# Designs tried in a protein design chat: VHH binders against 8-oxo-dGDP phosphatase NUDT18 (nudt18). Part 23

Target 1, 325 residues: 8-oxo-dGDP phosphatase NUDT18 (nudt18), of Danio rerio (Zebrafish) (Brachydanio rerio) (q568q0)
Amino acid sequence: MDSQSSILEENLEKILRGEGLEFDSVAEQVDPVTLRKNVCYIVGAVIFNSKEEVLMVQEAKRECYGRWYLPAGRMEECESILEALQREVREEAGIDCQPITLLLVQEQGPRWVRFIFLAEETGGSLKTTAEADDESLQAHWWDRKSPLPLRAHDILSLIDAGLKYRRNPWFPVTQPVDFPCHVVCQRLFLTFISSRADADDRLWLLMSNNNTSHHPRLPIVVSFRTYISKAVSKLIEDCMPSSYISVHIRGILGVQHNGRIPGKTDGICFNTLVLLENTEEGAEIGSPPSLETDCYRWQEVTNQGLKAKIIERIKDGSVLPFQSL
Below, E stands for the ipSAE of ESMFold2; O stands for the ipSAE of OpenDDE; V2 stands for 0.75 times the mean of E and O plus 0.25 times the DockQ between their complexes.

## First folded at step 12 (VHH; framework vhh_7aqx_2)

Design r6 (from z5 with G26R; at its last look DockQ between E and O 0.69; V2 from the best seeds 0.73)
Fold by ESMFold2, look of step 12:
Structure r6 (fold): chain B 325 residues (1-325), chain A 125 residues (1-125)
Amino acid sequence: as target 1 above (325 residues)
Amino acid sequence: QVQLQESGGGLVQAGGSLRLSCTTSRFKFSYYAMSWFRQAPGEEREFVGAISGSGRRTDYADSVKGRFTISRDNAKNTFYLQMNSLKTEDTAVYYCAKDIFGYSYGLTEEYFDYWGQGTQVTVSS
């Protein structure tokens, strides 16, 4: 058993479990992102009571005054994502909460990210109209059926996803983990699966070929001036010739963020599961695509237990959803 | 080019049963979740149910739970919708769809990259 193979397998297991890995500097020179200057992070909460009614807040903002929405707001400096969630729910609705899991990560524009959580009430009391302020007018448990003037209808699918997750979870509990990061980036769990008519599929991972490191690492791509989802496509275009390669971002295995030092640790690392397919007609593709660079290499996953876990994760779609708006 | 083809639609009396099939080609079928949607005249397309690539996990709209069952045969690249205890409100064109993200839980139609042409189901009283 090779020492580098054992280290890689341990790291892959941590990523699959959502535990993350310590983030080091990336090779390209990229300035750190800064919260509220060139990135904006939003937290939102889906919270149910014992009757499966959902927590709603009445908006105080001019353009949506009196309309209802989920508790949601911008992350502030020096906060973790979870701290921001708990602060926003307390400020807007008057209740304390315990995060359960991320339900969805959304992105829009170059540097806008929204984190939607399923969470539980742990204390406090609903904000009343006597307590109205700039954050909200009041809070209410909504039976999800009575007429209610909503700020926007995008939350209806989020509420439904939260209810269904409570009843029958389909991906492991996934919460942000406390690792600092200075850029918005992805660590790519990037898979290729070769097919043979009379044998089990073979599984390959794209690895970074870094001469300054003694063990293999998963590739990191930085999101710069574009959607986070598009950074993977750029890497593929740069290092893999062929119009037959199809890129499928399956979802998020984990989220890494710290936020403790403004302008230095305001970044986010997403650990993303990606599936590549060769769409050339013929079905029997025995090898991964050729690489036009020494920066990366393909490594076959030969550990049968690990291979089975990865393939099952892909086939069951057991990952946190990621949506580009 | 991914291909999806529904079959098995038709006319059936209320309380009856019908089985729809969706045959697929030109993608690694067992690695993708598949879903059924339906659309009545003048209405938006509605999620009916989904099945994971392995077949181990299914989900259904509340309106069809207990009456409809989704299954798949990965050896035949085909998945099915068994419809029992049919009601007149089940009348619609039924579509099969391929999930981009593996198992998107029906969040939006944007999560499905390929769709069949549809098969008509008509439930009479």
Scores: ipSAE 0.638, ipTM 0.845, lowest interface PAE 1.4, mean pLDDT 86
Fold by OpenDDE, look of step 12:
Structure r6 (fold): chain B 325 residues (1-325), chain A 125 residues (1-125)
Amino acid sequence: as target 1 above (325 residues)
Amino acid sequence: QVQLQESGGGLVQAGGSLRLSCTTSRFKFSYYAMSWFRQAPGEEREFVGAISGSGRRTDYADSVKGRFTISRDNAKNTFYLQMNSLKTEDTAVYYCAKDIFGYSYGLTEEYFDYWGQGTQVTVSS
């Protein structure tokens, strides 16, 4: 096996496990993001007790005073995503928690990202009205049935997601990993599957074809002004303009974030699984769409075990959901 | 455009059985999870069950667990809802839906991008 192929396979396996890769390929011309200046990160927690009651906090903010929401808040400088989660839950609810997994990542362009966690209580005591402050008025375990004046109904889907995951996890535990990144970007696990009636499926990955790299690399896209999801579409349009390709973001395989150096490592790298489909009638099913640029190349995954694993992951939908709002 | 079409609905007596089908077109069927929903008169639409693209994973609402079974035939671009031991409370319009993500277990309607027109199921006492 060519040393390059082995390295690629190893890297793909790492990504599939939710592990991180070093960020080597961002163009020097992209300015770093700065938390609370040009990017906002929010963390939220879905926490259940033994009775399947959900932890809720009463809002102290004037705009939504007295309404209830999940523990959630903005990340602060020099903290990890997990530290931010624990801090917010403690401040708003009086509860100590440990994250179990990411449940959902939401984005409104590169400037706003929300991380929703399933977490478990490890200690503390519910915040009471006597302890009310600017963070919250009080905390309560909600039975999800009794009337409660909610700040917004979007939390209902999040609660449901948490409950369903607890009952039957449908993707591997996914937690942010400590890797520095200076921008909000995506490492793209771009897949094309060729299915033949009488033959094994063929799996293709789109790879960056940079002469400067010592080994094949997955494409990285940076979005500065558009939705993260649109960045993928643009890449495909650029490299396959004559092709009828449908781009399907399946979800997130991993999240890389450091956040330790303000204005330098405040970025996030999403390892994103993408499925490309040829929508052209009569298109040859045996090969991926033709590229009109030398910046990228198709790489067939020939390792049978790895191929099977990737295809299974796609068909089972075992990925962290990613939602553009 | 993706199309979903339900069939198999009708009138059945309590304790009876029905099998619903949803036929799909214009997308790679095996790559997407599919779900069944239902809406009774005056009620909100509710999740019934889901099946992963591979068919290896299924999820059901508590109200139908043990009575309903979801399956799929990827070669026919069709998935099914087998309904046994039907109750009057099962009376509703049943909808099939395509999952946007890999497998959402019917979280909310926001996680589905295409819906069928629905098929009426009426269970009489």
Scores: ipSAE 0.844, ipTM 0.929, lowest interface PAE 0.5, mean pLDDT 92
ESMFold2 (binder alone), look of step 12: mean pLDDT 77; pTM 0.795

## First folded at step 13 (VHH; framework vhh_7aqx_2)

Design s1 (from z5 with A61R; at its last look DockQ between E and O 0.83; V2 from the best seeds 0.74)
Fold by ESMFold2, look of step 13:
Formats: structure tokens, sequence, C-alpha cells
Structure s1 (fold): chain B 325 residues (1-325), chain A 125 residues (1-125)
């Protein structure tokens, strides 16, 4: 029995379930981010009615006037991500909604993040042309077959993903959880899997040797002024510089945000599943990469139930998708 | 070095069957989803179907559901596309692709980092 191992396993289970963990301070000295000053968060919705038609809004903006898109818009101060979603759908389409799950998280440049949700209609009435304003001209349910002039075709794959998730979910329901965060960062569920011969795979997690904590913790990397994948790559370069490593961000296990205090809680923590592979030729290397720092260590997951859950998430791809544009 | 190689293409009459294979090397095959795409002359490449790393989950383009089946043999680092009740519309070059994230179900080409060279399938009337 080991009380620190039991605490770690409980925390890993919470992260796998999307419940998150209280956000600690980060090791680096980084100023808090501020919404609409140095970060911009976008919410967007995929919503189907009972006929599996998708909710579309007609754009009022000069650049795309009269073309159609999903309901989407910028998060405002003092909002949770879910509150922003519900407000944007109501403002642009006249529809009340309840989120079902995140479908995709995207980033474009160092300060732009978009959250796409599958959601369901709970009330309201479609915005008509009589209600046109700067937000949108009107809203319609689109049968996904009739010609419709789209603002952009990037949403077609999102609509398909939403339909498939509705019919047969492939990852656990993942919604933002109410934990404050002052920076844009990732808590890394960073895995290495070693295999030798015809034995069961061994699973390793990278753990932080945090001087201020007596409990093992997953590493946190700050994504300030950089893409999420670049921050992970920098960690790998810093602690495994002699290894030939392929870094595979498999997706998001959870999203933490609350936005209650402008300039203090405008950050987001992503709980990110990462798979490392050694890319040297030939047979599988049986041990994790050597660490050239004492800031981290490899921890083998020996609890068979937990190991099986993690490996199945990796093999089945049962994670919220993430895309760096 | 990641390698993907399709095989099993050919000429077949409408209503017939054909089985494609994709052999792989250079990565932990069972930990990645794999997908089939196809491209007819003058057309954009389109998703056909996908299979998860464990093989427990599959997904298919609507036009091939019920006719095509994807399976995998992780011991052989190989996955397959069984095509039944072929139609002339199925004529295309078929590609296998490795999923970057292991979960995309082939919704967009951006999710795939490695592609095979393709194998021609021609369905005649």
Amino acid sequence: as target 1 above (325 residues)
Amino acid sequence: QVQLQESGGGLVQAGGSLRLSCTTSGFKFSYYAMSWFRQAPGEEREFVGAISGSGRRTDYRDSVKGRFTISRDNAKNTFYLQMNSLKTEDTAVYYCAKDIFGYSYGLTEEYFDYWGQGTQVTVSS
C-alpha cells in the first residue's frame, strides 16, 4: 500500500473521466492572460432538430454577407465557456440550447482557440429576417442536402462528426469543468508504451518532481505566445534532447475554465493525452527515453485496471479531437 | 520509417467483390486508427471508412454502408477493405492512411500523416 500511489491513481481516474483537478500554480513565472486583450476564445455549435437538420445562421458581416455558417462567436468577460455557447446560439439563431459534448478544440495562432460543441435545442424560435441585426440576418434548419451558400466548408466535417457522435459516441462526454485558471496551459497525460516479445505492453507516464508538492503530479506546460504542440515539443527537447521522439497529441481528456474574474481567471487548462514514440529504426525499444533533467521521472502504471483504461483510450481513439491550424 | 502499401486492386464486374489490403511498418500499428480513402479521376479524395486501433469501432461513408467492411489483423500489421456488391461508382484509386490522432474516423485528410501509394479498383458493367 502506498498513499501517494493511491492519490495519483484517483487523480488519473478523475482526469480520464473529464472531471479535472484543481489547478495549481505553474513552475514558470507567467502573467495571467486576459480575455479579448491577449486571448480570444470562440464557441460554435452543431445542433440538430428531430429531423436531423442542422442549425445554420446567415452571416451579417460584410466579408461574408448572406452566406451560411454554424452559430459561433467570441466569448465575453465573466462567462463560462458553456454560457458563451448558449448566449451565441440565442443571439444568432434565436434558439435556446443545452450542450451535449465538445466535438473539437482548435487553435489558430498563439492567442486564438475555438470550441465546437454538439448541443440540443431546448426552446426558442428561429431568428427571422425581421429580427436581423449585426449578429446575423436569420437562422434556418438545413436538411444537409439542399444547396446552401456556405461561408466556408470547414464546418461540413464538424456537422458529420456531430451526427456520428449523436448516433454512436466514440469518446466520453467531455464538457468544460468549473476550475479557475490564470494561463493557457496543458496538464500532460504523457505516455510511453514499451513492448518486448509476446508480453503485455507496459505503460509509462511522465511525472513532475515538483519541489512544492509531496504528491506525484502530471507536468503542466504553459502555452503563452505559442501553439499547444510547440509547448509540448519544447518540453521534450528540454528533458529528452538525445532521443529521436515522435510526439503524438492524441487529444483532450478535459477542459478546465471558469472566467469569473477578468484578468485573473481567463485562462484554460487542457488535460491533454500525448503518446511518445521512439522513431529509431528496428525493434521496439523496451524502456522509456532517458531523462536529462531531474525535473521529471517516468512512472510505470502497474494497476491493471487503470492501465487497461488508458491503453483502450489510446487504441480506440476515445478522446476529444484537437487541431492546430 | 513509416510505410503503408495497398494491394488487391483490379478489374471486377458490377455486383462483384474485391478485398484490399494495407500492410504497414514503422509504427505501433495497434495504437492508431486507419482509414481508407478513394479518388476517382477529376474528383477530390473522399473518405471511405475507418477502423480504430483495437478494431472495436468502425465507421463508413453512407454510400458504402452495408457493402464494405473494414477489419484489421494487429499481429500482421495489416488492415483490410472487403468490398461487396460493387457499383461502377466505386471505381477509384483506393488509399490507406494512418490517423495522426487515432480517433478522427477519417472526417478530414488533415488528420492523417502517412498515406499509401494507392491501388486501382475498376468496376465494369
Scores: ipSAE 0.639, ipTM 0.847, lowest interface PAE 1.6, mean pLDDT 86
Fold by OpenDDE, look of step 13:
Structure s1 (fold): chain B 325 residues (1-325), chain A 125 residues (1-125)
Amino acid sequence: as target 1 above (325 residues)
Amino acid sequence: QVQLQESGGGLVQAGGSLRLSCTTSGFKFSYYAMSWFRQAPGEEREFVGAISGSGRRTDYRDSVKGRFTISRDNAKNTFYLQMNSLKTEDTAVYYCAKDIFGYSYGLTEEYFDYWGQGTQVTVSS
């Protein structure tokens, strides 16, 4: 096995496990993002007690005063995503928690990302009205049946997702890993599957073809002024302008974030699984679409175990959901 | 073009059975989770059940567990909803939907990008 192929396979396996990879070289000098200046991160928690009641917080903010929501808030400088989660839950609900897994990542615009966690209570006491402050008025365990004036109904789906995951986890536990990143970007696991009649599926990955690197690398796209999801589409359009390709973000395999140095490591790298489909009528599905640039190349995954694993993740949807709002 | 088409709806007596089908085209069927939804008169559309692309995973709303079964035939680009022990409360228009994000267990309609036209299921007492 070519040493290069082995390295690639190892890296792919790491990504599939939710582990991080270091950035080799960011080709384009992109300015670092700065938390609360030009990027906003929000954390939210779905927490259940033994009775399957969900932890709710009553809002103290004027615009939604008295309404109820999940513990949620903006990340602050010099904290990890997990630290932010714990802080917000403590501040708003009086509860200490430990994250179990990410449930959903949402992005709205180029500079807004929300991390929703399933978490468990580890201690603390429910915030009472006597302890009301600017963070919240009080916290309660909601039985999910009794009437409650909600700030927004989007939490219902999140709660349901949390319950479903607790009952039957459908993707591996996914937590942010401590890797510094200066920008908001995606490391793209771009897959194309070609099916042959009476043969095993072939799996192709789109790889960056950098003359300077002897090793194939997964493409990285930086989200400057566009939605994270649109960055992928743009890349595909640039690489395959003549092809009829549908881009499907399947989900997130991992989240890399450090946040320890304001204005330097406030970025996030999403290891994103993407499925590319040829939508051309009558197109031979035996090979990936032709590239019109030499900046990228198709790499077939020949390791049977790895191929099977990746295809299974795609077919089973065993990935962290990612949503562009 | 992505297309979803439901069939198999109709009138059935309580306690009876019905099998719905959703035939799909325009996408690689086996790579996507598929879901059934239903909408009763005057009610919001609600999740009924889902099946992963591989067919290895299924999820159902509590009220239909043990009575409804979802299956799929990837070779035919079709998935099914077998409804047994039908109740009057099961009366609704049933829709099939394609999942955007792999397997979202029908959290909300926002997680689906394509829908069928629906098929009427009426359960009489």
Scores: ipSAE 0.784, ipTM 0.900, lowest interface PAE 0.6, mean pLDDT 91
ESMFold2 (binder alone), look of step 13: mean pLDDT 85; pTM 0.877

Design s2 (from z5 with G102A; at its last look DockQ between E and O 0.81; V2 from the best seeds 0.00; counts 0 for: pae E 2.2 > 2)
Fold by OpenDDE, look of step 13:
Order: sequence, then C-alpha cells, then structure tokens
Structure s2 (fold): chain B 325 residues (1-325), chain A 125 residues (1-125)
Amino acid sequence: as target 1 above (325 residues)
Amino acid sequence: QVQLQESGGGLVQAGGSLRLSCTTSGFKFSYYAMSWFRQAPGEEREFVGAISGSGRRTDYADSVKGRFTISRDNAKNTFYLQMNSLKTEDTAVYYCAKDIFAYSYGLTEEYFDYWGQGTQVTVSS
C-alpha cells in the first residue's frame, strides 16, 4: 500500500511540475491521429519588444488581405510545437524567437487545437514589403494604441494576457514536453474537495481502477469525436449518473507532444486539472460522490504537502488556461 | 443554481468612496477567481479588477489601479470592490462575474460564465 501511494504521489508531483508521464495504453483501440489529415494544430506567438510593442504581421491571404494578426500558423509534419512556433514567427515576421511559456490552449473539437505562446525575440529582422510572400506581407511592432486593421479582435485579450504574465506570472512556466502520443487525449487530474467547517480540507482524486494495473492511474479520456470538455462530462456521467456533479475544467498542467512520426505520434496528451463539485442541495460535503462503476475509484490524497499544493493551484488559478471554442 | 448579486451602488461626489459587494451562491466560492467589470453608457464593458479564489492574488485595470481594491470573504461567499478617489469617468454599471477557468487576469467577458445584474455607480462633479 505504501509503495503504490508513493508512486502515485511522485507521478502527481511530476504532473504538477509540468512534466510528462508515459502514455498508458488506452483500452479502446483508437486510431492514431494524423496531422493535417484529421487533426490541425496551430501555433501563435505574443512577442513584445523593450518598448512593450507587440509583433504583428500583415496577412497575405485573400480572405484577410492586408489585415494584421499575431504571428500564427499551422504546424507541419515532423516538427515539435516549439519548432513550429519558431518557424512560423520566422516565416511571417522575419524574427527569431524563443518561447517563454504557453499562454493559452484553445480547442475546437478534437480536430483543431491552437497553442498561444509568450515568446521573446532573439534575433532576425522585421519582414518588409519587399519580402512579401504567401506567408505574409510584412511585420511591424505595434504600440497597441495606433489604429491597426486587425484580422480579428481576439488577439487583444491574448496580448493583454501576455503583458500581464510578463509583469506578474500567475502560473508556472509551461512548455510542451517531448512524449509520444498517438491520439488527442486528456490525462485527467479529477479532484474533489471535501470541506469541513472545523477540519482540514480533504482532497480526493478519481483514479482508474484497472484490475490489471498494480498502480493507480489517472484516467485518460480520448477526444476523438467530441470536445474535450464533453468527453470529461461524459466520463463523469458514466461514473456518477445518480449524482449531481458539476464539472469544472480548471486548466492545463502540462502538454505532451512528440510529432516526430507522422500518423503515429501526432497526438497530444493534455494533463488537465478538473474540479468536481457536488451541486446537490444538502449533499454531505464529507465524501466524494458515490461511484456506480468499478472502473474508477476515489483516492484520497493524504500527503499534506501535496494536498496543499493541489488546492493552492486550484484556488489561485495557477494553471495554463484552456478554452473550448 | 449559481447566483451573483451586486449591491452598494449609488450616487457619490467626485473624490468620494463607495464599496460594492457581490454575494454569491451555488458554487464553491473559494475555488474560483472573481472579477469586477463596468459598463459606461455607450461604451463596451471593461475589466475593472479580479481576485483569486484564495484572495492572494489581485489584478486591476490601469485606470483604477491605486484607487480601487478588491477583497473577498470566503466564509460569506462575498467579494468586494472598494472604490476610493472616485472620478466622474468611473460612472458606470458595475458587474461581478465568475471565472470559467480560474483565469480572470485581463481576459474578455467570454471567459466568464456567470454575471450579476449590475449595480449603478454615479459619480457627480
């Protein structure tokens, strides 16, 4: 019992640090995703100069010709997320960059994921109109005040997020880690907190109960046909159909991606922090909701330090934001 | 059901102070960041400030920084906006909002899932 608990705690600590875990065999034979065939990944960069100007690129595409946007583009085969970011920024803006952190992950179903980075300039020169091509017309440092015809206004919130993070980071630096995954999925850090008026909060994790595995594992949900959020909700509904549970995706703790083998390792595993709340009136706050399946079990986190860390991350919102579009 | 209710709005003279409250129910209050927004007539809703679930972190719009303070009482499921040194330009309907993803630092209103009805704040010259 002690060894299993220790392993679990170590794995939880790794996840909290933004590190990866080996992908556990998903019981269901899900076909691997293939980049640009049945899944699309986009990278975008928020880059500031010393004057807090933001790097913008003018679009060359017909649909948004002449409008301005952040450097952004689709990932290509056999590149990491970071490599894709650097490539796109170079191609569109002429600038070399280094990623600082993920700022936001967005998904539109299982087939579309966008990674927004805060990055810094390390070299290069701004793309000029003389260098215009299919990637972009030119690049400018925008003072964020002067009128600029934007492709879309969603970048304003991203820019603001970037500025705020630079000034006062509210979550740990989070970068993709090199772990192969064949599907788009989430490793779920499913938490339930029982609060007692005069006692320390109890923290519960929902764990997969696989008879074949000697060690408790975090549940993995494959997002093949539905939004990630829906997949989580479905899991909870299946496990706790009689319970009034509200599912709250709090954010991302880590991103695992390899992308080196097309059609085999083009998947992404998100280590996702989820908070479950019982919404039933008068529900006993002292225990997690009852499970109606043996496929899962509640595991109490008894390590005080670990418990405190997890609860703090939840309360402080110190996680990479995740948005379903 | 999640509910947010603002109170404490009213008429105040420039240079005066006002304290707004937002009382919440239907969710575990301490686990979520909460935010204040305001909307002046003819203008878009704008972010005023936010506070983390723990209360340890706060963020403010530049326009109110140094004048406004956000606090929370998790035991009462209530958070507050203390407004000092009020200006005529602070006149607006003030709204409290609940974060979807515990991420309230400068995001647009689309990142909030529940809103109060708002409370009118009028600052006279």
Scores: ipSAE 0.645, ipTM 0.843, lowest interface PAE 0.9, mean pLDDT 91
Fold by ESMFold2, look of step 13:
Structure s2 (fold): chain B 325 residues (1-325), chain A 125 residues (1-125)
Amino acid sequence: as target 1 above (325 residues)
Amino acid sequence: QVQLQESGGGLVQAGGSLRLSCTTSGFKFSYYAMSWFRQAPGEEREFVGAISGSGRRTDYADSVKGRFTISRDNAKNTFYLQMNSLKTEDTAVYYCAKDIFAYSYGLTEEYFDYWGQGTQVTVSS
């Protein structure tokens, strides 16, 4: 095992654990995103008490006045994602909280991203009607059965996911980590599995070539004027244009964000697990798709322990879900 | 082209057992979670249970827990629903579904991109 192989394996282990890596350089022509100018981040919280009742807030906004929803709101300048979560829950519900894990990352249109957390109460007191303001009218614990006029029903599946995770987690705790990023992008853990009936699966990762460093690195795709989910397809068009490839975004291994310097660190890097399948009839399945550029190469994962961990994550769906609305 | 096909439905007396199969093609089966849903006449489609790609993790609706068992045979691209102690309220069309993710955290229909045609299960008293 040479020094480049051990560095790659260490970095892969960090990504699998939900940790971050320093952000690699990207093309100079990609301008930083700016919160509240061309990107909008939303945080929302699923919080249960000891009776497994869920924290709900009664909306004060005219368009949904008196309807109930999860505590949720927009991230403000100079905040981390976790700071935004804690601020929103305190403002709307009167509750202090500590995040347990992300439950879901959603996108809706370019550069609109919502982060749903499972979190736990650590203090504060429920907001009463005497404390009603423009943020919310009050907060209650909801038994999830009694009639409650909801602002929208999209939260029901989120509440169910939170309850199931609390009872039996199915992916490792995944929380945003403090690494600056100037764009909305994905670092791709992009896999291909070659299979034969009588042999072990072989696992391949797409690696970027950096002629200046020759250091093996995971590819980064920037979501420039496009959905996060579609940026992977652009990379496939660039390097595998003649192949029959199905792209399957399995989920998120980690989230990197800092938010400390408006207009410079307002971006987010998602470390994304992607599975490619070759669906061409008569195609050889023993090798990954041919690359029609020298910008990338396939790297087989030969460390059996690491290979087993990655395959297990893929087969068991042990990743933070990602949804494009 | 992704294909899912249920089989094994039929008429069975209450307290009896029945085994459903879902055969699949067009995707790398062992790398995706699969789910069973059911729909009784005039009702919304409801989740029955799910199984991860490796078969190591399963989840069930409360209404069937302890009576139904999901399993899969990755060599045959097939997964199964073993239904025991059947009740008349289990009467429904049963559908197999492929998860968009490897394992759906919310178990809602929005997370499933491909569905079978359905197989009728009728439980008589």
Scores: ipSAE 0.469, ipTM 0.773, lowest interface PAE 2.2, mean pLDDT 86
ESMFold2 (binder alone), look of step 13: mean pLDDT 88; pTM 0.891

Design s3 (from z5 with Y103W; at its last look DockQ between E and O 0.81; V2 from the best seeds 0.72)
Fold by ESMFold2, look of step 13:
Structure s3 (fold): chain B 325 residues (1-325), chain A 125 residues (1-125)
Amino acid sequence: as target 1 above (325 residues)
Amino acid sequence: QVQLQESGGGLVQAGGSLRLSCTTSGFKFSYYAMSWFRQAPGEEREFVGAISGSGRRTDYADSVKGRFTISRDNAKNTFYLQMNSLKTEDTAVYYCAKDIFGWSYGLTEEYFDYWGQGTQVTVSS
């Protein structure tokens, strides 16, 4: 009904649909991240042919020479995440592709973030041994049954996830959106669910207090390099310092990146769905955790349609998975 | 203080049926997907099946499709594995597990953050 509530609800709907929001400045000025200086992004592709064979590349690097893996590699300057994916698949496998959806976002501490895509072949031809170079020796379609010496077995679960998604998708198509960002950060869709014996569950969102803003905004937390999960846990520790709180990163609602200007737009904003559980023994039933700062406040979601959408996404896990290695 | 406790295991003849239960506490059960795994002696743990928080989606390993059914009762914080047409190769310790991602994504144990203690199922011929 009022202008501030309507703007917030529209923005929440955009985030839930994966459209993202233009990246606003964080509360503090922080130095931009720089690709290949202090952040490393890796892309990888799961691609099936009509026989459900998966595209594999034979490694040329000495440490894994002759072993097989998914097409994968580091993002380069001045490219989008999708452009990096398409370039890596072409360079390593000779195949042109179009992304279908992200399947998984993985972090390895502060070292890197990896984006695994389900994609489809649109052209090109498999790289042969005659075309071997420093990128790869060759590419083949693997029937997923014949013996194949793998570089690592981590890809088996990724291939299976791609096959399952192809057969029966369980979260909306999620692709990076073209919004520049100067840091690696998370816009937190941070939820708390409270219960009452005589009523439906109540849904609370953590909102940032912004005395100069026309409307409330979701919190943004800046990561040390690419360490997404630590940034989230640090925010919880800072504003809810209790040993009775557990944090569950449920997944990624959206990924925002541009990459066009090295050192200025090399960051990524993850719109991250988080479920918070208060396990405090003395906590009042049905109340969100006490906040020990004025930087944030709890906002109840009273719009029943929006509340139902958010709760459904949580209950069915209908979000892009996130994994901390 | 998440706890998962399996029950209902035992000895059963081939062709028979058995129902396992997993009772849970310490988390908001209806907001998480749950899975069954099993482990035969000398083998690694094998995915059996999964069910979403709402119960709308299920998934099963090929080896058990059509014979096993997963269901949940969110009011009792419990989910079940109904096993029919049991075979001797179904002999294993069965574990319930809580999904990290809210819905089962892969077949390996790294995608599950909490596990039960296990219950033995033995199928005799």
Scores: ipSAE 0.551, ipTM 0.801, lowest interface PAE 1.8, mean pLDDT 87
Fold by OpenDDE, look of step 13:
Structure s3 (fold): chain B 325 residues (1-325), chain A 125 residues (1-125)
Amino acid sequence: as target 1 above (325 residues)
Amino acid sequence: QVQLQESGGGLVQAGGSLRLSCTTSGFKFSYYAMSWFRQAPGEEREFVGAISGSGRRTDYADSVKGRFTISRDNAKNTFYLQMNSLKTEDTAVYYCAKDIFGWSYGLTEEYFDYWGQGTQVTVSS
């Protein structure tokens, strides 16, 4: 096995495990993002007690005063995503928590990202009305049945997702890993599967073809002005303009964030699993679409174990959901 | 173009059985989870159940658990809802839906990008 292939396989395995990779130099010098200046990160928590009650907080903000929501808030400078989660839950609910897993990542352009966690209580006491402040009025364990004036109904889906995951986890535990990134970007696990009747599926990955690097690398797209999903689509359009390709973001395999140096490491790198499908009628299913640029190349995954693992993840949807709002 | 088409609906007596089918086209069927929903008159559409692309995973609403079974035939681009021990409260229009992701907690319509036209299931007392 070519040393290059081995390295690639190892890196793919790391990504599949939710581990991080060092950020590769992005060809285009993009200015670093700065938290609370040009990017906003929000954390939210779904926390259940032993009775499967969910931790809710009553809003103190003028716009939604008295309404109930999940513990959630904006990240502050120099804190990790986990630290932010713990801080917000403590401030709003009086509860100490530990994350179990990310449940959902939501983005609204490159400037807004929300991290929803499934977490567990580790201590603290419920915030009472006597402790009301600008963060919240009080906290309550909600039985999910009793009437409660909710700020928004989107939390119902999140709560249900949390319950479902607790009962039967459908993707590996996924937590942010400490890797510095200066921009909001995606490392793309771009997959194309060629299926033949009575033959084993062939799996192809789109790799960046950097003349300077002796090792194949996964493409990285930086979302500066557009939705992350649009950035992926643009990449595909650029490299396969003549092809009828549908781009499907399947989910997130990992999240890399440091946040320790304001204005320098406030970025996030999402290891994103993407499925590419040829939508052309009568298209040959035996090979990936032709590339019209030398900037990228198709790499077939020949390791049977790795191939099977990746295809299984795709078919079973064993990835962290990613939603563009 | 993505297409979903339900079939197999009809009138059945309480305690009876019915099998619905959803035939799909326009996408790689085995890569996506598929779901069944239903909508009773005057009620909101509700999740019935889902099956992963591989068919290895299924999920059901509590109201139908133990009575309904979802399966799929990836070679036929079709998945099914076997409904046993039907009750009058199961009366609804049943819809099949394509998951945007490989598996979503599929509780809301926001996680689905394509829907069938629906098939009527009526359970008489």
Scores: ipSAE 0.822, ipTM 0.920, lowest interface PAE 0.6, mean pLDDT 92
ESMFold2 (binder alone), look of step 13: mean pLDDT 84; pTM 0.857

